# VHH binders against Bifunctional D-cysteine desulfhydrase/1-aminocyclopropane-1-carboxylate deaminase, mitochondrial (DCD), part 9

Target 1, 364 residues: Bifunctional D-cysteine desulfhydrase/1-aminocyclopropane-1-carboxylate deaminase, mitochondrial (DCD), of Arabidopsis thaliana (Mouse-ear cress) (f4hyf3)
Amino acid sequence: SPPSWASHLRPLPSHTFSLAHLPTPIHRWNLPGLPNGTELWIKRDDFTGMELSGNKVRKLEFLMAEAVDQHADTVITIGGIQSNHCRATATASNYLNLNSHLILRTSKLLADEDPGLVGNLLVERLVGANVHLISKEEYSSIGSEALTNALKEKLEKEGKKPYVIPVGGSNSLGTWGYIEAAREIEEQLNYRPDDLKFDDIVVACGSGGTIAGISLGSWLGALKAKVHAFSVCDDPDYFYDFVQGLLDGLHAGVNSRDIVNIHNAKGKGYAMNTSEELEFVKKVASSTGVILDPVYSGKAAYGLINEITKDPKCWEGRKILFIHTGGLLGLYDKVDQMASLMGNWSRMDVSESVPRKDGVGKMF

## First folded at step 1 (VHH)

Design E7 (framework vhh_7b2m_4)
Fold by ESMFold2-Fast, scan of step 1:
Structure E7 (fold): chain B 364 residues (1-364), chain A 124 residues (1-124)
Amino acid sequence: as target 1 above (364 residues)
Amino acid sequence: EVQLVESGGGLVQAGGSLRLSCAASGRTFSDYAVGWYRQAPGKQRVVVASITSGGSTKYSNSVKGRFTISRDNAKNTVYLQMNSLKPEDTAVYYCAADKGHYYDILTGYSYDYWGQGTQVTVSS
């Protein structure tokens, strides 16, 4: 059943599949340079699974349940070439004995060639997803809805029963993933011995469903934290409008500008990184052991630190929950850009070592 | 270090009562907050009730008004009194203890110490 504070929303989901490993941990996250009394905590949604790691599986628990209820045998979705959503969808489809078809956009020069096996592509291809490449120009001119509908029609002619999941899983039903995540956080906090309460929740914004869900849940429920979303593509006005569409689709009766603060963290653009962003990800990993995805969570965390640095007095004494949305396989797409930052290797000096008399040693 | 042992589980008819005990060995409970969790087959482990070192209590909505958590620091024991039991209360019940000083580890919200669990079965 839904949270009592959300029972008026529509559509009201009837059931879900248990795909994610929930609840994910909440722990203190000690980044250096925070203002006096500012506490940073992290919600580890990168721990929702390995092949399902990240925020997308929370949405898929609702969307895959609908697909199976509709007797679909095939799932279609769409995204960028290193889409975490597409990787999670391919894996979830395999768990449910559904065929998956992924429409992936890439540069025009690469659309006619094998896309390779880097990062998310390796997982997608290993679990048996059917990859359909399009150029970014084709995506822009035709649009995701028309592209997924064209593939749906083709597969229906072949006798399949496809279910279409929109980009990022961001529709009204998928938004329930992070409405439910708000309840999960509320439960983790409400039954803690120390009565911990967050002033702020911070998360990356790529497709909009995650920020719509968590902000609505925080607004309607007991969390009552200010939600800050850091957009990694488009601009904040686009996302205020997009989130408003999701809220209206849920009959929520709230204004997006009242429930979420959207900050521009796009930098060079979607899936592109500045040197400062990559150096930040490296420093966070070395100082805290937390590895951020440079496309989503890395940009959001970098954006948060920049906001705090710009106005440290505004953040003094505040308790902030950062949601790690996963996406670590995207790091492999950044190996060439990060190589110059990595110097922590050496060839072991064995000059004073004596080889075994028998010439052979066990490897283990 | 501390080891937790649950006891008091068993089979009971719907509408009946059971009292679970969580006993610590090796250290006193006076410094610890203690929680009761339960896990039914095929379901996630969920919190039922908690009590702070100072005696403040919290309950999940599903058990509020029916369950009561209490502590006896002289006996190193925390109790869960379960009244008006329902078939849906059937689960393995776990005791967990936390000092609140492990906020900077990767497990964060995870309690420091867990017991092995005690089975509660409520028949209709």
Scores: ipSAE 0.000, ipTM 0.135, lowest interface PAE 22.1, mean pLDDT 85

Design E8 (framework vhh_7b2m_4)
Fold by ESMFold2-Fast, scan of step 1:
Structure E8 (fold): chain B 364 residues (1-364), chain A 124 residues (1-124)
Amino acid sequence: as target 1 above (364 residues)
Amino acid sequence: EVQLVESGGGLVQAGGSLRLSCAASGSIFSDYAVGWYRQAPGKQRVVVASISSGGRTKYSNSVKGRFTISRDNAKNTVYLQMNSLKPEDTAVYYCAAEWGSGSYYNLPDEYDYWGQGTQVTVSS
């Protein structure tokens, strides 16, 4: 059943699948340079699973349950070429013995070529997903709804029973993933012997469902933290309107502008990185051991640190929970851009070493 | 956190019935999936029935049609109605609770909280 504070929301999900490894850990995250008394904590949603890793599997627990309940044999979704959502959907589909079809947008020149096997693409192709490439221009002119519907109609004519999941899993049903995440955080805090309370929750915003769910859960439930979303594409006004649509679809009776603060963190644009963003990801990894995804969590964390740097006194004494939304496989798409930042290697000097007595080519 | 207390176990003759109760205290119980497990002497603990937070039920083949799991969220209690009991149903029965919907596998390690167990003995 839903949390008591969410019982008025409609539609209420009838059931869900246990796909994610929950609850995910909450622990201190000691970034250097924080203001006096400012505590940064991290919610490790990158630990929700291996190939399912990230925020998307929380939504898929609801969406895949509906797909199976409707007797679908095929799942269709859509996203960018390095979409974490598409990778998680392909993996979940395979786990549930469903065929998956992924509509992936890329540059016009690359849409006519094999997209390769880097990062999320390798996982998607290994688990047997059917990849359909479109150009960014085709996506913008036709729209995701019309594109997924066209593929749905084609597959239906071939005798399949497709279930369509929108971009990022961000519809009213998928929003329940992070409504439930808010309840999970409440339970984790209640279990603790200390009185830890968060003043702020910070998360990346790519498609809107994650921020809609966590902000609604924080607003209605016991968390009562200010939710800060850092958009990695589009603009904040777009997401206020989009989130409002999700809230209206849930009959939540709240305004998006009252429950979430949306900040622009897109930099160069979706899936593109500034040199400063990649340098930041490197410094976070070396100082804390936490590896951020450069497209989502990396931009959100960079945006947060920039806001703190602009006015450190506003953040003094605050306890902030950052949600790591996963996406580490997307880091491999950034190898060429990050090569110049990596100098911590050397050829081992074995000039004084003695060869093994038994050793001719023994590897391990 | 959640504390689980089982009751309703005892001695019953073959063909008889028992109703086990699992009463919870702590956080909102309705949010938990609950499973009933049993462990016979010299055997591994196995699942017999589960009920999700949304009310979806699942039964092992050995008890399907004889056992019924149900929940009363107002009383924070889950019940296992056991009918047509057989000597092979003799075991310690455990209640287990997991945050959310419960695991695909309903394995012991998928549940967060366990009760102490209640003995069920079915005489021939």
Scores: ipSAE 0.000, ipTM 0.111, lowest interface PAE 20.4, mean pLDDT 84

Design E9 (framework vhh_7b2m_4)
Fold by ESMFold2-Fast, scan of step 1:
Formats: sequence, C-alpha cells, structure tokens
Structure E9 (fold): chain B 364 residues (1-364), chain A 126 residues (1-126)
Amino acid sequence: as target 1 above (364 residues)
Amino acid sequence: EVQLVESGGGLVQAGGSLRLSCAASGFTFSEYAVGWYRQAPGKQRVVVASITSGGSTKYSNSVKGRFTISRDNAKNTVYLQMNSLKPEDTAVYYCATRYTVRHSDSGYEVTYFDYWGQGTQVTVSS
C-alpha cells in the first residue's frame, strides 16, 4: 500500500516487482570546502543493483509490473545513445523474460553504422536488446512519442504485445518509484540513533520522474526538505511544466513550483561535458572515493557546489542529502576526454631490487 | 485470506505501560516481516518498530529503549511492549505486513499490496 500521506493519489499501483536491492545506504559525504556547519550526506541509489542500475530501477519496479499485468511480451523505450534508462529497461526486460526494443538517438553520422559497445551499449547488447538507431534530426523532427508509437504499431502487426515506457520512465506510474524512495528515507532516518533531519535534498534531473516523485514525497511526507533539482538537458521552465503534468496525472493537487527548485546544470548540453565538470568528478573521486556519473550526478553535484560557492551564508548549518542516481557506465564514454587528467601512473623503479636466484617466478 | 487484527490499546497515564498484539491469519506468517506504525490526530502515519522473519528488530528513535517488539510464530502473533509512555505516544497503532508472491514465469518476487490491520487506539493522559 502507499504511504499514508500519499493514499489520496490516483491511480494507486496494485503491485511491483522486487528488482532493486533496497534500502540503499545513506552516509556522510565529506567534500572539502563546504561552509561552516554544512553537512553533505549521500543516498547511494547507485547501489540499487540489477546490472549497475541507479535511479531507473525504482521506476521500473512499477512500470514492469504494469507491463506484465497487461500481458505484454515486449517492452519499447527510447533515449539518448548512453541512456541509463534504456540500459536498465533492457536488463529488467531480460530478468522478466520480456523482449526489449530500444530506440536510441545518436549523431546523424552514426545512424547507419554500428553504434559500438561503449558504456551502456555493451550491457544492452549483451542482454539481447533490439537496438533501433535514429539520428538527432529524426528525433527532433518526429518526437519520442511518435517514434515509440510507430515501432509499437509495427510490432503489433507482427503479432507482438508491446508495452511502451516513455523517456526515462517518467510518467505518473513511474513517479511512484521516488514517492516510495521518500518513504524509504523517512524509515531510515526514524531507525537512526540520532535525530538526523535533512534541510535539503539534491538530485539530477534528466527526464523529470525522479524529481517529481522525491519532491512530492518530501512535500506530503515527514521529510519536509527543500528539493533542488539540477537539470542536465532542456531548461527549468520545461521541467516545471513537465513535472506539473506528472503531478496532475496523480491528482496530487500541488503546484510543481511550490515543491521543487529547478536549477540549470546543462553546461555544454545533454551528455556533453566541460573540462571543469570532468575535473570536478576526478576531484570528488580522489577526495571521497565516490565516483559520479559525468552526465547526471556529476553535473548535479557540480551545480550544487557552484550554488554553495555563490552564496555560502545561505548554506551554513544546513544538512543536505545528495541522491547518487548511478550511471557509472557513462564515465567510460569519457575515457578519451579524461585521459589528460590522469597523470597518476609511473613505471615501478626496480633498479635496487634483486632478481630471484632460482629464476622462478609467479604470475600473481 | 490475509487478515491482521490489533488489540491491547487503551487509556493509560504518563509513565505507564501497554502491550499491543497483532494476530495474523491467512498466510505463512513466519516467512514475513511485520511492522508497527502509528498515526496521531492531524499527523501522518509513521513507523514505530519492525521485526524480520528471523527475529531481527529495528526501532524509531522516538521509542528506542522504551518499546520492545517481539514475535511468536507458533501463535502467528507480533507484540509491541510499550513502557514509559508519554502523551506524545497518543496515536492509533497499526500492524502491517507486505504480501509477496513469486512470479512463476520470471522467478522474481511480486509485491501485490501491504496488508494493514484496522488499528488500535492508545491514549496517554498527562
């Protein structure tokens, strides 16, 4: 059943699949340079499991349950070439014995060529997803809804029963993933030996469902934290309107502008990075051991630190929960761009070492 | 069919004690975790304590050291022993469990719904 503070929402999900490894940990995240008394904590949704999942599996627990309940044998979704959502959907589909079809937007020059096996593409192809490439121009001119509907109609004519999941799993049903995550955080805080309470929750915004769910849960529930979403594509006004559509679909009776503060962290654009963003990801990894996805969580964390640097007095004494949305495979797409930042290697100096007298060695 | 029935609520003075019981029927109780929740007037329902099938327990900070959850699998019953009661403990107390079945085609678990009892009123006078 839903949290008591969400019992008025409609539709109410009837069931879910247990795909994710929950609850995920909450722990201190000690970044240097924070204002006096500011505490940063991290919610490790990168640890949700299911082939390196992240935030998307929380939504898929609801969406896949609906797909199976509707007797679908096939799942269709759509995203960019390094979409974490498409990777998670392909993996979840395999777990549930469903065929998956992924419409992936790539550059115009790559639409008629094999997109390769880097990052999320390797996982998708290993689990047997059917990859349908489209150009950037085709995506922009036709739109995701028309593209998924065209593939749906084609597969229906072939005798399949497809279930369509929108970009990022971000519809009203998928929003329940992070409504439930808000309850999970409440329960984790209630079981602590201290009275930890967060003033702020910070998360990346790519498709809108995650921010809609966590902000609604924080607003209606006991968390009452101010939610900050850092958009990595489009613009904040687009997402206020999109999130409002999700909230209206849930009959939530709240205004998106009251429950979430959306900041632009797009930088060079979706899936593209500035050198400063990549340097930040390296610094975070070396300082804390936490490796951020450069497309989503890395931009959100960089955006947060920039907001804190801009006005440190507003953040003094605050306790902030950052949600790591996963997506580490996106980092492997950045190897070439990050090579110049990686100077931490050397040939071991063995000049004073004595070789074994018997000439015998071991491989390990 | 699955049913949870709470009992043991009532009126007590501050500093007093109550023992709540939750009787379960219609499922293999020993395989399921059970939680106690409470809802005060004008407030949201919050978790109080939980116990796993193996007997591992967790408590909310507001009740830790004062409340004890336990289970008797032979009787299909979960108990909440409430000591050193305070006026702020006044609430309707609910017992809940998640009903989960295995999906035959995939082998993965499907959680259909949470089963809730009807609740039992606890009132602590000052």
Scores: ipSAE 0.000, ipTM 0.253, lowest interface PAE 15.1, mean pLDDT 86

Design F1 (framework vhh_4orz_3)
Fold by ESMFold2-Fast, scan of step 1:
Structure F1 (fold): chain B 364 residues (1-364), chain A 123 residues (1-123)
Amino acid sequence: as target 1 above (364 residues)
Amino acid sequence: EVQLVESGGGLVQAGGSLRLFCAASGFTFSSYAMAWLRQAPGKRREWVALITSGGSTDYADSVKDRFTISRDNAKNTVSLQMNSLKPEDTAIYFCARDRGYYDSSGYYPFDYWGQGTQVTVSS
């Protein structure tokens, strides 16, 4: 059943599938250099489980339920070559015995060749997704709606019953994923012996559904935390309007600008990284053990630290919950850029070691 | 570093014309495809027109035969000639650069955007 504070939203989902491992943990995240009394905590949605999922599985629990309710045997979605959404959709489809078709955008040079098995591609191909490769120019010229519709029509002629999931799973139904995440956080806080309450919730914004859900849930429910979204593509004004469309589709009766604060964290541009962003990801990993993806959560965390650095007094004494949205496999797409940052290796000095007399040793 | 600056927007009567300009700087302009997108109040951004580095053009059905995209590589500009304007063309118009490289995302194919220029078409 929906949370009581969300019972007025329409349409109400009829059911979901249990795909994710919930609840995900909330724990202290000890980044150095925070202002006096500022606490950073992390919600580990990178631990949602479903083959290294992240935030997308929360949306897919609702979207896949609709697909099955509509008697679909096939799901179609679209994204870039290292899309976390496409990987999550392929895995969820396999769990539910649905065929998946992924339209993946790459450069013109890669569209006529096997795109390989790096990162998300390996998972997608292992679980049996049908990959349809397109060039960047074809994607921009035709558009995601026309591309998914063309594939839908082709599959229908072949006797399939396809259900189309939009880019990132970001529609009004998918927004329920993070409305439910807000309830989950609320319940986790209620079970604590202390009075922990978050002043701020921070998350990356790529497609808009995650920020729409968590901000609406925080606004309507008991969390009442100020939600900060760090956009990694487009601009904040685009996302205020896009989120408003999702809220209107839910009959929420709220203004997006009242419930979320959207900051530009795009840097060099979508899926591109500055050296400072990659150095930050390395520093976070070495100091905390948390590995951020460089495209989404890494830019959001970097953006947050920059905001705190610009005005530390505004963040003094605040308790901040950062949502880790997953995406670890995307890091492998950055190995060439990260190589110059990695110097922590050496050849073991065995000069004082005595070889075995028989020249034979066990390998365990 | 990379900047896209739109100009040429304004108020025009239905049936009129406007020409939008986008001044690009901070990159090798001639190597990238360029696009125009628009966003009406309360609506999602929609793609309007694209011109490739080679000069090939494509248009959304709603503006086909009314709008013309062009580029001037010597001046680092892309332009949108808008004819037979209708009230439904009222929107903020954005210039965007196509990414020009392999990437990991399908959200949008564009990596840099201008601030936008307002076009208002009265009846």
Scores: ipSAE 0.000, ipTM 0.100, lowest interface PAE 21.7, mean pLDDT 85

Design F10 (framework vhh_4orz_3)
Fold by ESMFold2-Fast, scan of step 1:
Structure F10 (fold): chain B 364 residues (1-364), chain A 124 residues (1-124)
Amino acid sequence: as target 1 above (364 residues)
Amino acid sequence: EVQLVESGGGLVQAGGSLRLFCAASGFIFSSYAMAWLRQAPGKRREWVALITSGGSTDYADSVKDRFTISRDNAKNTVSLQMNSLKPEDTAIYFCARQGYSGYDLRFPYQFDYWGQGTQVTVSS
């Protein structure tokens, strides 16, 4: 059942599928350079499942339940060429014995050719998803709704029963994923013998459903933390309006500008990185063992550290929970750009080593 | 508020001994595992010793047989006895408490509270 503080929201989901590995851990994250008394903690939503890792599976637990309830045999979704949502949808569809169709936007030069197997594309193609390429120009001129509807009509004529999931799974039903995540965090804190309470929750914003859910859950529930979203595409005003649409669809009766603070962390643009962002990801990985994805959590963490550095007095004494949204497969799209940062290799000197007299040792 | 306060650091000659103390407050001390970690100049923070709530101990290979971790639940104190100190032991030593993480997943930073640290300098 839903949290008691969310019982007035509509639609109320009747059930979910157990796809994610929950609860995900919360632990302290000792990033250097924080102001005195500032504590940074991390919620490991990158650990929601190996095949489904990240924030998207929390939404899919609700969306896939609706798909099956409507007797769908096929799922359609849409996103960019390295979409974490499309990869998670393909994997979840396979778990539920559903066919998946992914509409992926890429550059005009690449839309007419095999998209290859880098990052999320490898997982999508391995699990048997049907990949449909479109150009960025076609995406912008036609729109995601018309594109998914066109594919839906084609598949219906072939005798299929498709269910359409919007970009990022970010609709009112999908927003329940992070409403439930707020309850999970509340329960984890209530189990503790101390009175740990977060002043701030920080998360990346790509499609809006994650930030809508966690901010609404924090507002309505016991967390009462200020939610900070770092947008990696579009602009903050776009997301305030988009989140408002999700909240209105839930009949939540709240204003998006009251429940979430949206910061611009776009940098060079969606899925593009500055050298400073990639160097930051490497530094975080080498100093803490936490590997951030460069498109979402990496930009959000970089943005947070920049906000703290800009105004350290505002962050003194605060306890901050950062949500790692996963998406590490997208890191492989950055190999060429990161090559100059990776000098840590050498040829082993075996000049003083003596070969075994009994011949060749076992290799495996 | 959870607080961990280290003491006992200082300057000592190679082969000497120091005893570090950590005073804990703000939680049920006897219910938590406690640890010592250290950070040497220009190096990463490394784990040194752990004592569980039940009193079982574990040590990094570099310090085993030289260091002894102990606890006094009546005084809410964890201690680190350091013998046969080497210049390589020079570091800031941190007291840490093991945190609740959800489902016992092991992380490099499984400790949820840390003290300010105490400096240990070993001269040759």
Scores: ipSAE 0.000, ipTM 0.149, lowest interface PAE 16.8, mean pLDDT 86

Design F2 (framework vhh_4orz_3)
Fold by ESMFold2-Fast, scan of step 1:
Structure F2 (fold): chain B 364 residues (1-364), chain A 124 residues (1-124)
Amino acid sequence: as target 1 above (364 residues)
Amino acid sequence: EVQLVESGGGLVQAGGSLRLFCAASGSIFSSYAMAWLRQAPGKRREWVALISSGGSTDYADSVKDRFTISRDNAKNTVSLQMNSLKPEDTAIYFCAKGYSSGWYRLTSPYFDYWGQGTQVTVSS
């Protein structure tokens, strides 16, 4: 059943597939330099467990259930070359005995070469996904809807039964993933012996379904936290309108501008990083052990710290829950940009070492 | 955690019937959604039938109108009545539990099955 506070929403899904490892942990996240009394906590959706999943598997639990209910044998989705969504869709499809077809927009000049095996690409290709490479120019001129529809029609002519999942899994059905996450957080807080309550929830916004779900759940349910979304592409006005479309599709009866605060954290642009963003990710990793991906969670956390630094008085005494949305495989696409930040290596000095007494040494 | 034991399989002629049983040990069986899945030799596992904690049912198209899933919460059992059996129904049949809180959460066909399954062989 849905949460009682969400029972009026339509459509109501009847079932989901168990793909994610839930609940994910909530723990204190001790970043230095926070204002007096400000507490930062983290929800570890990077630990959702399905082949290094993040936020996308929560949506896929609902979307894959619909695909199977519609008797699909094939799933189509679309994204950038290092899309966490496409990787999660490929692994979920394999788990459910479905063929997957991924339309991937290359970051390179031409789509005529093998895109390689770095990061998310290796997982996708290992689990048997069919990769269809397109150029940025083709994506921008044709659009994701027309591209997925063209592949759908081609596969139907070949006798397949495809189900299309939009960019990031961000439609009204996929929004239920983070509506359910809000209930999960409520339950985790209720099981605690203390009275922990969050004033703010912070998360990255890439495609909009995650922020739509968590903000609606916080608004309708018991959390009642102010939700802050940090957009990593497009602009906040675009996302207010997009989220409104998702809310209207759910018959939620609320305005997006009332339930979520969208901040621009795009920086240089989608999937591109400033040196300050990468330095921030390194410092967070060394200080806390938490590794943020530089495209989504890294930009969101950097944006949050900038907001706090700009007006520390407004954040004094607040308890903030940051949602880590995963994406660590995409970090490997940033190795070249981060190499200059990494000086923590040396050749071991063995000049004063003595050989083994028995004279026999092996590597094992 | 709930432990599941399947039974009732066997050899049957095409057009015949079999009834499979899944016995659960442990607590809170009545709060779980339950499913039957099958795997033929050399093929992938596929979902066959689902029953919610409240008794609502759903079926794969391949078995619709031939198979009936039911549950007895007092006996902690779920059963699958299979009628008009066909050679293509030959498979090992597995019982699986879903989650009881929130949405009905079905287990992945590749993971989290409980029980060794029960063999159904349909001769032509």
Scores: ipSAE 0.014, ipTM 0.332, lowest interface PAE 8.3, mean pLDDT 85

Design F3 (framework vhh_4orz_3)
Fold by ESMFold2-Fast, scan of step 1:
Structure F3 (fold): chain B 364 residues (1-364), chain A 124 residues (1-124)
Amino acid sequence: as target 1 above (364 residues)
Amino acid sequence: EVQLVESGGGLVQAGGSLRLFCAASGFTFSDYAMAWLRQAPGKRREWVALIYSGGSTDYADSVKDRFTISRDNAKNTVSLQMNSLKPEDTAIYFCARVKYYDFWSGYPREFDYWGQGTQVTVSS
């Protein structure tokens, strides 16, 4: 059943599939240089699974349940070639014996050659997703809605029963994923022996469903934390309007500008990185063991630290929960850009070593 | 099957002491962390004390230095010694087996088996 504070929302989900490994951990995340009394904590939504890792599976628990309830045998979604959403959708489809069709926007000028096997592409192709490449110009001129509808009509003519999931799973039903995440955080805090209460919740904003859900849950529920979303594409005004559409679709009766503060963190643009962003990701990994993805969580964390450095007094004494949204497979797309930052290797010096007496040619 | 049975609850005056016991059966007791939680009237259930399989312990700030958790692996028991009791310690106390705990905070994340609870009432 939904949280009592969310019982007025529509649509009310009738059921979900258990796809994610929940609850994910909350723990202290000690970054150097924070203001006096400022605490940073992390919610490990990167731990929701391996092939399903990240924020998207929380939405898919609701969306896949609707697909099956509508008797779909096929799922269609759309995104960029390093889309975490498309990877998670392809994997979840296999768990539920559904065929998946992914419309992927290539970063190349032409969509007429093999896109490769790096990162999310390998997982998608390995699980047997049907990959349909489009160019960036085709995406911009036609739009995601018309593209998914065209593929839906084609598959229906072939006798299939397709269910369309929008970009990032970000519709009103998918928003329930992070409404439920807010309840999960409330329950985790209730089990603690201390009175830990977060002043701020920080998360990356790519497609908008995650920020809509967590901000609504924080506003309506017991968390009452100020939600900060760091956009990695488009501009904040676009996302205020988009989130408002999701909230209106839920009949939530709230204004997006009252429940979330959206900051611009896109830097060079979607899926592109400054050298400072990549150096930040490396320093976070080496100092804390937390590996941020450079497209989403890395930009959001970097944006947060930049906001703190602009006005440290505003952040003094605050307790901040950062949500790690996963996306580690996308890191492999950044190998070439990060190569100059990686100097920690050497040839082992075996000059004073003694060869084995108990055999030659053994492996391992 | 797994069973956890609490004992030792009762009525005690403020400043007094009480010792709770939990008898465990149906699993390899020494492999699991064990916890005590409490629920006061009108309040949420809260964790009070934890003992890991290796013997290390953690406590809620509200009971630190007043309560001591211990275990006896030979007898499959975990106990909670409660000293300097306060009226706000009045609650039903539950013994629980830890299923998951947070890797860095050490706080229990999920419990899979619970006792029926034992009432502790501290008069003023």
Scores: ipSAE 0.000, ipTM 0.104, lowest interface PAE 20.4, mean pLDDT 86

Design F5 (framework vhh_4orz_3)
Fold by ESMFold2-Fast, scan of step 1:
Structure F5 (fold): chain B 364 residues (1-364), chain A 124 residues (1-124)
Amino acid sequence: as target 1 above (364 residues)
Amino acid sequence: EVQLVESGGGLVQAGGSLRLFCAASGFTFSSYAMAWLRQAPGKRREWVALISSGGSTDYADSVKDRFTISRDNAKNTVSLQMNSLKPEDTAIYFCARGGLRYFDWLLKGAFDIWGQGTQVTVSS
C-alpha cells in the first residue's frame, strides 16, 4: 500500500516487482573541507543492486509491473550511450523474460560503427538487449517520443507487444519510485536510537523523476527537508517545468518551485567533465572510499561543495543527506581522461626475495 | 482479472496418483514463480512445491521424490504430479503466484495471488 501521506495521489500503483535490494544504507560521509558544524550523510542508492545498481531500479519496480500486467513481451527505452537507465532496463527485462530494445544516442557521428563494450554497453549486450544507435542530431530533431513510437510500430508489425518506457523512467508512474524512497528514509530515521533529522536532501537531476519523487515525499511526509537538485543537463527552468508536469500528472496540488531548489551543475555539458570535476571525484574516493559517478553524483557533490564554499554561513549547523544515484560502470568510460590523475603503481622490487626451492609455487 | 483456477483434485487410495492443474489469467505468466501450498483440516497452510520463472524447482521434505511441479508457459498452466500418495497428504491444495526470484518462503511467505483451492483426499 502507498504511504498514508500519499494516498490522495493519482494514479495509485496497484503493485510493484521486488527488483531492488532495499533498504539501502544511510551513513556519515566525512568529506574534507566542510565548515565546522555541517554534517554530511550519504544514502547509498548505488547499493540497490549490481547490474540493477542506481536510482533507476526504484522506478522500474513500478514501470515493469505495468509492462507485465499489460501483457507486453518487449520493452523499449531510450537514452545516452552510457545510460544507467538503459542498462538497468535491459537487466530487469532479461530477469522478467522480456525482450529489450534500447535506442542509444551517441554524442559523435559514430552511429554507423559498433558502439563497443565499455561500461553499461557490456552489460546491455551480455544480457541480450537489442541496441539501436542514433546520432544526437537525429535525437534533437525527431525527439524521444517519435523515435520510440517508430520502433514500437516496427516491432508491432513483427508480432511483438512492446511497452515503452520514457527517458530515465521519468513519468508520473516512475515518480513513485522516489516517493517510496522518501518513506524508506523516514522509516530508517524512526528506528535509530538518536534523533537524527536532515535539514537538506541533495541529489543529481538528469531526467527529473528522481527529484520529483523525493521532493514530493519530503514535502508531504515527515522528512520536511529542503530538497536540492543539481542538474547535469539542460537548465533549472526546464526542470522546474518538467517536474511540474509530473506533479500535475500525480494530482499532487503543489508547485515545483515550492518543494525543490534546482541548481545548475552541468559544467561542460551532459556526460562531459571538467578536469576539476574529475580531480574532485578522485579526492572523494581517496578521502572517503566512496566512488562517485562523474556524470551524475560527482557533478551534484561538486556543485554542493561549491555552494557551501560560496556561502558557508547558509550551511552552518545543517545536516545534509546526499543520495548516491549509482553509475559506477559509467566511470569506465572516463579511463583515458583520468589516466593523468593516477600514479599510484610500481613494479615490485623482488631482488632480495628467495625463490621457492621446490619450484612449485602456488597462486592461491 | 488476475485469476488462478485449480482443478484435478479428488479421492484416491493410498499409494495412488493424482495430477493437479492451475490455469492462470490476467498477467504475464512466464515472468512469475508459481507455487503449490496445502492446508489440512485444523492445520496452517504449508508450502509444498515451487517452480521459478526459469524452471528451477524446489520441494518440501515431506513430498520430495513423490511430487513433481511443472509449468507450460504457452498454456499459462502450472501442474503438480503427485505419486505414492499417503493419508497425510489429505488437504486442500492451493495454487499461488510468487515473486520474480526464488527466496526463502520460510522467512516471508510472499505470495500475492491465490486460487480457491482443490480438495485431495487420500483413503487408507
Scores: ipSAE 0.000, ipTM 0.182, lowest interface PAE 17.2, mean pLDDT 86

